# VH-VL binders against LON peptidase N-terminal domain and RING finger protein 1 (LONRF1): the designs that were tried, part 40

Target 1, 211 residues: LON peptidase N-terminal domain and RING finger protein 1 (LONRF1), of Homo sapiens (Human) (q17rb8r558to768)
Amino acid sequence: TAELSHLTKNVPIFVCTMAYPTVPCPLHVFEPRYRLMIRRSIQTGTKQFGMCVSDTQNSFADYGCMLQIRNVHFLPDGRSVVDTVGGKRFRVLKRGMKDGYCTADIEYLEDVKVENEDEIKNLRELHDLVYSQACSWFQNLRDRFRSQILQHFGSMPEREENLQAAPNGPAWCWWLLAVLPVDPRYQLSVLSMKSLKERLTKIQHILTYFS
Below, E stands for the ipSAE of ESMFold2; O stands for the ipSAE of ESMFold2 at other seeds; V2 stands for 0.75 times the mean of E and O plus 0.25 times the DockQ between their complexes.

## First folded at step 18 (VH-VL; framework fv_umesolerbart)

Design w_dn (from n_gn with heavy chain S56T I58K G105D, light chain S30K; at its last fold request DockQ between E and O 0.80; V2 from the best seeds 0.87)
Fold by ESMFold2, fold request of step 19:
Structure w_dn (fold): chain C 211 residues (1-211), chain A 123 residues (1-123), chain B 107 residues (1-107)
Amino acid sequence: as target 1 above (211 residues)
Amino acid sequence: EVQLVESGGDLVQPGGSLRLSCAASGFTFSSYSMNWVRQAPGKGLEWVSFISNSGTNKYYADSVKGRFTISRDNAKKSLYLQMTSLRAEDTAVYYCAREGYVPGDRTEWFDPWGQGTLVTVSS
Amino acid sequence: EIVMTQSPATLSVSPGERATLSCRASQSVKSNLAWYQQKPGQAPRRLIYGASTRATGIPARFSGSGSGTEFTLTISSLQSEDFAIYYCQQYNYWPLTFGGGTKVEIK
């Protein structure tokens, strides 16, 4: 089908919330248009769709994250329970519409790797500092809030040996952004970053604000 | 240092064909969308074509649709414009331009630009 | 297609004086507007993006303002290197479009 041959053209977009790479995004779906969209994804075998937050000026944001469908359950009350996890980040190039749901032409985003030995050393130092700050913040939360995070988002991912191995950088960064109470405009900015250094610097600023 | 170097501009007859190339260096080419922009002698700037970072999405100005094909080879860090059915009004300096980068916002502005390659279409 | 109209076509200004360039869009492009400077025989140079954000390395005397359909580039104290042609460009809609240019020349 056209969807299988053009995974970057007319991509189905669910307009709802912020999604991040590696982060689970469970959905409860009532709308017939989105149930149709999900059924099509399963029938064609693509098993993925884009997630973008709403935007009053553009209908949906300029940046989003693909969600990979892990499982779908259709409930008697008309809801669909969709188990997804975040995949590739993307930028919207051109907007469209199909059968009541949004579509987009997109381009995928990946981190640009730092290759200079001195810069890698500096990046590792920054990473370890910010990771420690994140761990301290999480451990210093009131028990109620920490339990709520664990229930809804799971535990913080383990630090990774190679900071730049994954195309989107360390998973713990995305987990942290998903659980922190930050402004949506800031969330979109971080989602769109192609630099791990930029992302770590912004996370550090957020954590310093809370300390 | 980020550089874009165009080549392949030439004198061609109306109805002829020409292939422009742009060699990129000093940045991760596959991370950026690319554009061609042209400027007729003594005239303003006209956007010609866009290609996404992976090459899967391509857009064209109406004036060139069906005649020009943009392409890229990320392994060779190269951008191309295949031009066919050339007309006198296609006479211009053709610039290779890299799309911008700014977190969270639209990025379809251009930095850097190449120095351009001249295409002349005349009998 | 979004038509970008620049005025004036030519602006004669003495060095050290203020220059104000106008750019109008045929419909709202929000703040998705860039400004470029071009000297003869050279490629354009990006000055401003997002209507008002100076790019890295651009002197503070350049400032952009506006949103929607009306935009202004201001050069607060013209230097000898600022005599050039200036173009605005919208990037809210495909196709991307430029204004016709404003030539800033020595009075």
Scores: ipSAE 0.879, ipTM 0.937, lowest interface PAE 0.6, mean pLDDT 92
Fold by ESMFold2 at other seeds, fold request of step 19:
Structure w_dn (fold): chain C 211 residues (1-211), chain A 123 residues (1-123), chain B 107 residues (1-107)
Amino acid sequence: as target 1 above (211 residues)
Amino acid sequence: EVQLVESGGDLVQPGGSLRLSCAASGFTFSSYSMNWVRQAPGKGLEWVSFISNSGTNKYYADSVKGRFTISRDNAKKSLYLQMTSLRAEDTAVYYCAREGYVPGDRTEWFDPWGQGTLVTVSS
Amino acid sequence: EIVMTQSPATLSVSPGERATLSCRASQSVKSNLAWYQQKPGQAPRRLIYGASTRATGIPARFSGSGSGTEFTLTISSLQSEDFAIYYCQQYNYWPLTFGGGTKVEIK
C-alpha cells in the first residue's frame, strides 16, 4: 500500500476560516494567489493545503487544519469551486510567503492516548455525558437552523466504540465545534488541544453556555 | 516522573566530533518538540537547535549551523546532537529541553530540562 | 536576532524583601516571554511563561508582567532558596534568545 508523506515545510496556507478534522470545507476561490496555490497543490500531487484564520497581531493564527482536496472545478470566469475536507491539525513553527500567499513550517498534532484503566473509564463517562448534551442541543434547535446544519455539514457522526482510535479523537466533537456559534478564540483553543478529556470539558462548557 | 537524561559529553580535541544523547521518560515523547541549549562555564544560556515532534523540521543557531545535526528516534524516546568540527567556543554544558504545551499559545519555552552533559574542547 | 537585555546584572537583596528584575527586548516579542531560575550546579527551572502565567508548582511570590519590549519578574518576600540567577527568554522569533541573566544575591 502506498505511503503518503506528510507536508511540514513551506506548507501553503489559505488564510480564511476555521477548519476542523473530518469536516467538509467548501471554498469559492477567485483571488489569483489562491488559484495559483491550489493549481500547484494539484500539479505536485499533494492535493492539500493548510487553513488558518487571520490574526490581528500576525498574518494568520498559530494553529490550523490541513484541507484535503476532493474535487476542484475551474470555472470559465476564473473562479474555482474547491471541495475539501479537514485532515490533520497543526501548529505553525515559522511563517513564510510564496508568490503572494502565505506558507508555514508546521508540526502536526495528535491526541495523547490515556492508558490508565481508571482514567479510560472516567473519559468514557465524560464522553457519554457530553455526547448526550450535544444531541439534546441539536434536537432542541429550531427546525430552520437544524435543516441548515444538515444541509451544510450533514448529520452528527455516530459515537465511536474506541474513543482514542482516531488521532484527532471522535469525529462528532469536530462536527459539533463546526456547527456551534462560537468565536474564533474559543475555536482555536479547542482545535489545538491534545487531550480528549480537555476537549470534551471545553465542549461541555460551551454547551452549558447555550443551555 | 517526567525525566530527561543527557549523555555523551567528553573531552575532545578541536576539529573533533562527538554525539550527545538524551533519554526521555514519563511523557509521550513523540508529542513534543525538543531543543538543545548550552551554557559555557560561567556564562549565560544559548539556544543551539530545535527539532519538531516528527523530526521533519530542524532549526539551528548560526554559531553551529553546518556543524551540528539534531535528530530524534521517537520509538526509542531519544534525542541526539551530532557535533562535528568542534571548536573551543563549543565548550559548554549541553542541556536537552522539552518544549511546553498550552493549547492556543506559542510553545517554545522549556520544561523540563535535563541536568546537562559537559563537552570540553581543548588540546 | 532579538537581543534580550536584563538589568541589573546583580541585585543584592535581604531575605524577606522584594526583588524586581527587568528584561528588555530589542523589538516586540508580544507576550512570548519566559522566565527561568538557575541555581549553582543545576539546570534552569521554568517559572513563568506567556510573560505573566505562573507555572504549576511555582510559589505565589513569583509574578511576571509586561508585554511588547518591557518585562518584569517580581519576587515578593524573598526566601533563602530564591538566591539564584534568573534568565528571560523570548520565543516569538527564531532564533530563540535569552537575556544575560540577573544574579540575585544575599545582601
Scores: ipSAE 0.892, ipTM 0.942, lowest interface PAE 0.6, mean pLDDT 92
ESMFold2, look of step 18: ipSAE 0.866; ipTM 0.930
ESMFold2 (binder alone), look of step 18: mean pLDDT 94; pTM 0.952
ESMFold2 at other seeds, look of step 18: ipSAE 0.870; ipTM 0.934
ESMFold2, fold request of step 19: ipSAE 0.864, 0.855; ipTM 0.930, 0.929
ESMFold2 (binder alone), fold request of step 19: mean pLDDT 94, 94, 94; pTM 0.955, 0.954, 0.956
ESMFold2 at other seeds, fold request of step 19: ipSAE 0.890, 0.841; ipTM 0.941, 0.921

Design w_gh (from o_l14k with heavy chain D105G; at its last read DockQ between E and O 0.98; V2 from the best seeds 0.90)
Fold by ESMFold2, last read:
Structure w_gh (fold): chain C 211 residues (1-211), chain A 123 residues (1-123), chain B 107 residues (1-107)
Amino acid sequence: as target 1 above (211 residues)
Amino acid sequence: EVQLVESGGDLVQPGGSLRLSCAASGFTFSSYSMHWVRQAPGKGLEWVSFISNSGTNKYYADSVKGRFTISRDNAKKSLYLQMTSLRAEDTAVYYCAREGYVPGGRTEWFDPWGQGTLVTVSS
Amino acid sequence: EIVMTQSPATLSVSPGERATLSCRASQSVKSNLAWYQQKPGQAPRRLIYGASTRATGIPARFSGSGSGTEFTLTISSLQSEDFAIYYCQQYNYWPLTFGGGTKVEIK
């Protein structure tokens, strides 16, 4: 049972877009290979598959995010709409193929928690600063763009009282990365980080670039 | 302050078995993949085995596949190599090595290395 | 399966001079190449990852370059502590493989 809830070998990979923990990722699935992959995921009960963006040198990126299937809706034209939400982040160890779709052996990534009281204090200060910067960026968007973000992605998640409670860190960080128009290299870099401090620092750099 | 300390190297006869241990300290052991790398006396380096951070994926060099088993205990911050059907060519210093970390890139370089433990297979 | 070939096997160099070590891969390993230094009786020490990125604490006199199949480690102005064996290692493909080493010794 534990093995079924924590896939790490020959994980099915949907090669399409960036996905982030906690962020919805609705998909329109029409390609036979991905319809097969989704069907197998449901039939086996795992209801999960990996999402990676494409990469010219490796077929797909070295880092990705698991998607958890919420619902599957069949359309009359043969497509299906698959409602998913981001789960755990992962690093690709070894690539494979199965029946036309990509697979990977993976290892999951979690934030390393800081335990030193001074480091925790510094982390909270950085978090609050960057959160404020993110809010300012969002409020400074033109009304049209802000409304589109709210419609497609929802509101920015509230800041969390315990910054390190979730294994992937605060949900607002991932929401922000999902809505920011950044280079895929920056997206993958942040996705791969095992330190909340590193992630906040990189987000701050990105926000400064768009200031 | 990151430290890796191997132990369990010994003199064994061909066909024998031996279990190597590596004690880790000074870093979050469970967040890193780990490796064994060996060096025969007077020779170069040979990668032996890999284990992922959670222990669920394991890879082996062809020269040891089917005879060696890598494992880890994250609660004890320990890495292991169970060696069986030992051969003279397995004689080497065995190093425990931590895999690297860099955001967005491949990470399969080694830093740090332990001091090594000598395994001698001789009759 | 990737064969890493280092040359020369031995490089005799005077202190203060420049050493250039070569590493060739049998197939492109992109920039997924590391360099290590090993002194007698010691474990290897990582100098460089990603073909050219120095580890924290590694002196600027060590520099790496190259991509694909051809890589170079350059040691400018050799110091007394730099006389050692140097290994390259690719990490683009499983299994991970090392070169045979280049011994840098006093001329």
Scores: ipSAE 0.878, ipTM 0.933, lowest interface PAE 0.6, mean pLDDT 92
Fold by ESMFold2 at other seeds, fold request of step 19:
Structure w_gh (fold): chain C 211 residues (1-211), chain A 123 residues (1-123), chain B 107 residues (1-107)
Amino acid sequence: as target 1 above (211 residues)
Amino acid sequence: EVQLVESGGDLVQPGGSLRLSCAASGFTFSSYSMHWVRQAPGKGLEWVSFISNSGTNKYYADSVKGRFTISRDNAKKSLYLQMTSLRAEDTAVYYCAREGYVPGGRTEWFDPWGQGTLVTVSS
Amino acid sequence: EIVMTQSPATLSVSPGERATLSCRASQSVKSNLAWYQQKPGQAPRRLIYGASTRATGIPARFSGSGSGTEFTLTISSLQSEDFAIYYCQQYNYWPLTFGGGTKVEIK
């Protein structure tokens, strides 16, 4: 955990897809540069790297999510299957390169907690409303799409008793963003938010669009 | 309200040292990157230094690199600038500035600024 | 280092009239451009970020436009409190850099 806090300079970046806190991100790694990056991560004991989507103007997006390596399986043809799960969200400060793969100086992002009693009550009400909307959306999907989601992502996480306890907020929000067919720009916007209220409000707007 | 209050500006000899402080209030200090920006008398604005929210990344303008050190104490909600080997051209009002926030975008603009503290380097 | 060039250095305008301030970057800074207002003896005040997004609490008479290398701040119907020095600042590259300023004064 202390070692995780140290990793903010020249962080190795896998440029591929969107990752979210708590969400599994299985990868097939075949490019020599990324095979090198993964090997180094294991050898140094950090067992993590950043994931960012590509960006036409900067090579990769200004926001991403750290992936924690759970397992690596090497295949005979030289590919690797890397089992990862999303951890801390981050903002890119400065971009770099090392041995063909991207790196970045980063800062981690966490939600700012609401402490006012009236605001906490309003947040709970919003949370429960949006959670209900998410459940309804999922239940009303055609069987084909629901089956695809269950196969790739599993079931929606349970509601959490304290919706502000986790630094990234409720896990179900991230699961939902991972399964929704949403433009990457909206995904990055939500990933970058420091407020659960902002995130719930954006999710609500997305769900209303699909209703 | 969000407030930044600088202190520590003084008259100092060339080659001398000085430490500036900035006290923050009205926001979650540890959630924001912070900057120092200076303005020589009658002149424009010059960015001096950056420190990330956790304090692990620090950047400096070439004019001060190796002489100035930015730091922060998130428990005390305070930002610091340690200046050494001061020169006449370092004479300026020094502003503490909080970096911006916008979902999905770059954030390296400044809001708010402190009132500034005057550093004068003269024989 | 990105050089930011502001023009004109001084702009004389009558109250109620329109002011147009220019800011040019030595290479593209995309839309990562902010505008500040500074009155004598005061700290700068942020007006615009993202080239065109007006900050909360800034009067509608302030508007920003442009992208890439050319940017404009427009002040419609100038008020007495708008006579000040205005700075642009890019935040696409390190180090962060400011323009030299445009002083808006009473004609």
Scores: ipSAE 0.877, ipTM 0.935, lowest interface PAE 0.6, mean pLDDT 92
ESMFold2, look of step 18: ipSAE 0.863; ipTM 0.928
ESMFold2 (binder alone), look of step 18: mean pLDDT 94; pTM 0.957
ESMFold2 at other seeds, look of step 18: ipSAE 0.864; ipTM 0.930
ESMFold2, fold request of step 19: ipSAE 0.849, 0.874, 0.875; ipTM 0.916, 0.935, 0.933
ESMFold2 (binder alone), fold request of step 19: mean pLDDT 95, 95, 94; pTM 0.961, 0.960, 0.959
ESMFold2 at other seeds, fold request of step 19: ipSAE 0.869, 0.873; ipTM 0.931, 0.933
ESMFold2, last read: ipSAE 0.875, 0.865; ipTM 0.934, 0.929
ESMFold2 (binder alone), last read: mean pLDDT 95, 94, 94; pTM 0.961, 0.959, 0.960
ESMFold2 at other seeds, last read: ipSAE 0.877, 0.870, 0.876; ipTM 0.933, 0.933, 0.934

Design w_gn (from n_gn with heavy chain S56T I58K, light chain S30K; at its last fold request DockQ between E and O 0.85; V2 from the best seeds 0.88)
Fold by ESMFold2 at other seeds, fold request of step 19:
Structure w_gn (fold): chain C 211 residues (1-211), chain A 123 residues (1-123), chain B 107 residues (1-107)
Amino acid sequence: as target 1 above (211 residues)
Amino acid sequence: EVQLVESGGDLVQPGGSLRLSCAASGFTFSSYSMNWVRQAPGKGLEWVSFISNSGTNKYYADSVKGRFTISRDNAKKSLYLQMTSLRAEDTAVYYCAREGYVPGGRTEWFDPWGQGTLVTVSS
Amino acid sequence: EIVMTQSPATLSVSPGERATLSCRASQSVKSNLAWYQQKPGQAPRRLIYGASTRATGIPARFSGSGSGTEFTLTISSLQSEDFAIYYCQQYNYWPLTFGGGTKVEIK
């Protein structure tokens, strides 16, 4: 249970880009502080660190996503190629520093599940509508853009039978947010949402803007 | 109809102990961080303690650090405050408070508050 | 810790008039400031968060403004139910801290 307390206390934070649950986040690491941070995560067995975008008023944003280390190549010139995938979303509670890299106390975020029959019906209807809009948007992209997305992010994940089984909701939502050209402020807002309905509604607004 | 109901307030002697409880209903308790806030009779509000949604991070005001322990049981939808080494200055109405929610922003405001439970420390 | 100073301590206002309440932080709390209303014998009620965002169900006559160290709560047309004590609270730093309160009384 000590390992669990470390996962929410003084969590190492890589300050770079937006990360999303289930989405791969390949990293090219050159700074000594981040090389140290990653080596420590491997040596301690946690094999995870938080990813946050920078923030002008703080050193990093109030919300982020844990990255799970899948593979690390340490290069002789001091650079590292790190394969990661997004895990749990989190909110920053308190900021710290360790040996040149940022740390944070955090709390994890999960979607609140709806139990009311009418709300479940409305959620399914909204999901199916927005999923259809997302598929149409992707299908109608110019070949150049579609190829770039497929090369970097892969194909859109398949729709899921149980919309509320995963704690972060459907994977296709996060894939779409990763590929859409939206302002980080809106991305952080969606990352922080505790409701699939809120997330689908925001995605719908974004897709409508691009149609 | 989000509801927070405190209980366990009592008259205790200095140096004594007391456990406060807060029963939550009408929302997903495990999704929210929780706080205790107190108000001495005729005085203003003082934040006492914070506990994160999973219970893994806890923060305390300096005035209670080392004497009070916040805890929660998400299965029972309950928040607790274990008080020890009580002093006269701990006399107050103790409020259970749920942390706020807004996408993308800081959330450490309180909505809602319980009705409060009175703790009196007197010999 | 961040000291929150409210002024005035007491504000006497006639119904229908404007009330202006001030809250100052000892250092910048950005826009991480909330306002609460408390009537005698009752728990506080949230009014505003994020310095200027009205919470759900709060009448439009309540407005908040400010950022950094200086904040204002304005009640544009005071109603009979608005006579209460108002507290500001910062949530940018631990520990969370409240102002001393401003009592709004009938003139």
Scores: ipSAE 0.884, ipTM 0.939, lowest interface PAE 0.6, mean pLDDT 92
Fold by ESMFold2, fold request of step 19:
Structure w_gn (fold): chain C 211 residues (1-211), chain A 123 residues (1-123), chain B 107 residues (1-107)
Amino acid sequence: as target 1 above (211 residues)
Amino acid sequence: EVQLVESGGDLVQPGGSLRLSCAASGFTFSSYSMNWVRQAPGKGLEWVSFISNSGTNKYYADSVKGRFTISRDNAKKSLYLQMTSLRAEDTAVYYCAREGYVPGGRTEWFDPWGQGTLVTVSS
Amino acid sequence: EIVMTQSPATLSVSPGERATLSCRASQSVKSNLAWYQQKPGQAPRRLIYGASTRATGIPARFSGSGSGTEFTLTISSLQSEDFAIYYCQQYNYWPLTFGGGTKVEIK
């Protein structure tokens, strides 16, 4: 069963949008190939598939995020609404194809923990500064934009006491990246990072740009 | 200090078997994919095999498929190459190599390399 | 399989001079190319990845350029420690492949 939750070979890939750990990703599925892919995922019990943005040179990006299927609603016109949430980040090792949809061999990514006490202190200081900057940005949004974000993504997740407990780092970082209007190249770069320090530094640069 | 130390190279008869080991230290071993690369005496470099960070994906050069098996033990921070049906053309220094890292890009370059272990296949 | 062709096979250069090494791929590998230095009896040492990015600790006299099928390693003002064999390696396709090497010798 644990094996079914940790796919790494010939993983089905939905080529559409950016997905991030812990972030909901609702989908409207109308294409026959993706209807087949979703059906197979449910029938086999894996209830997961990878999400990658398109790439003109490789059909889809080298990095993505697994989506966990929560629920599927079938509509009268043949479309399906698929309720998903982001799980583990991954790197594409080798690309394939099955019955019209993309597949990949993948490896999962997670943050490398820092152990040095001085580095942990510096990481905490950076985290608190960038979190405050993110909160300020969100509170200063025009009401219409803020309400749209709240409707689609919910509130910014609370700070986490142990910054390094989760394998992908703090959830608020991923929430913020999902709502910010950021170039796909920056999004993929952050998705691929194995370092919370790198991620916080990039988020800080992005927030400064929009300030 | 990132360090890779190979061992297990030896003189082996054709058709024989040998197991190479690589001990890793100074980095989070389980976070990196690993490779074996070999170099025949006086010749260039040849990629042999790849194993993903969790060990679930493995790739091999055509010259060794079906004869060599790559594996890893993340708890012991160790990489292995089980070699069977050895041939004279397998004679080489075998290097353990860690995959690179760069945000957003491909990472299948090698940094660092171990010092290598010599395998000689001769009757 | 992607064939990597390095030229020249041997390059004779005086200390303090510039060396230019060429690497060609049989089809596009984008910028997924690395360069390595190897001295006699030693393991290879990576110099450059991503075609043009110097790795940490590599002197500025090493520079890489190119994309697609044609790549160049340039060593400005050669030092005594730079006389070695240099290999290129593509990592865009499986299997990973190396060039045959360019030996840089003292003239």
Scores: ipSAE 0.882, ipTM 0.938, lowest interface PAE 0.6, mean pLDDT 92
ESMFold2, look of step 18: ipSAE 0.856; ipTM 0.927
ESMFold2 (binder alone), look of step 18: mean pLDDT 93; pTM 0.945
ESMFold2 at other seeds, look of step 18: ipSAE 0.863; ipTM 0.928
ESMFold2, fold request of step 19: ipSAE 0.880, 0.877; ipTM 0.938, 0.933
ESMFold2 (binder alone), fold request of step 19: mean pLDDT 94, 94, 93; pTM 0.953, 0.952, 0.951
ESMFold2 at other seeds, fold request of step 19: ipSAE 0.877, 0.883; ipTM 0.938, 0.938

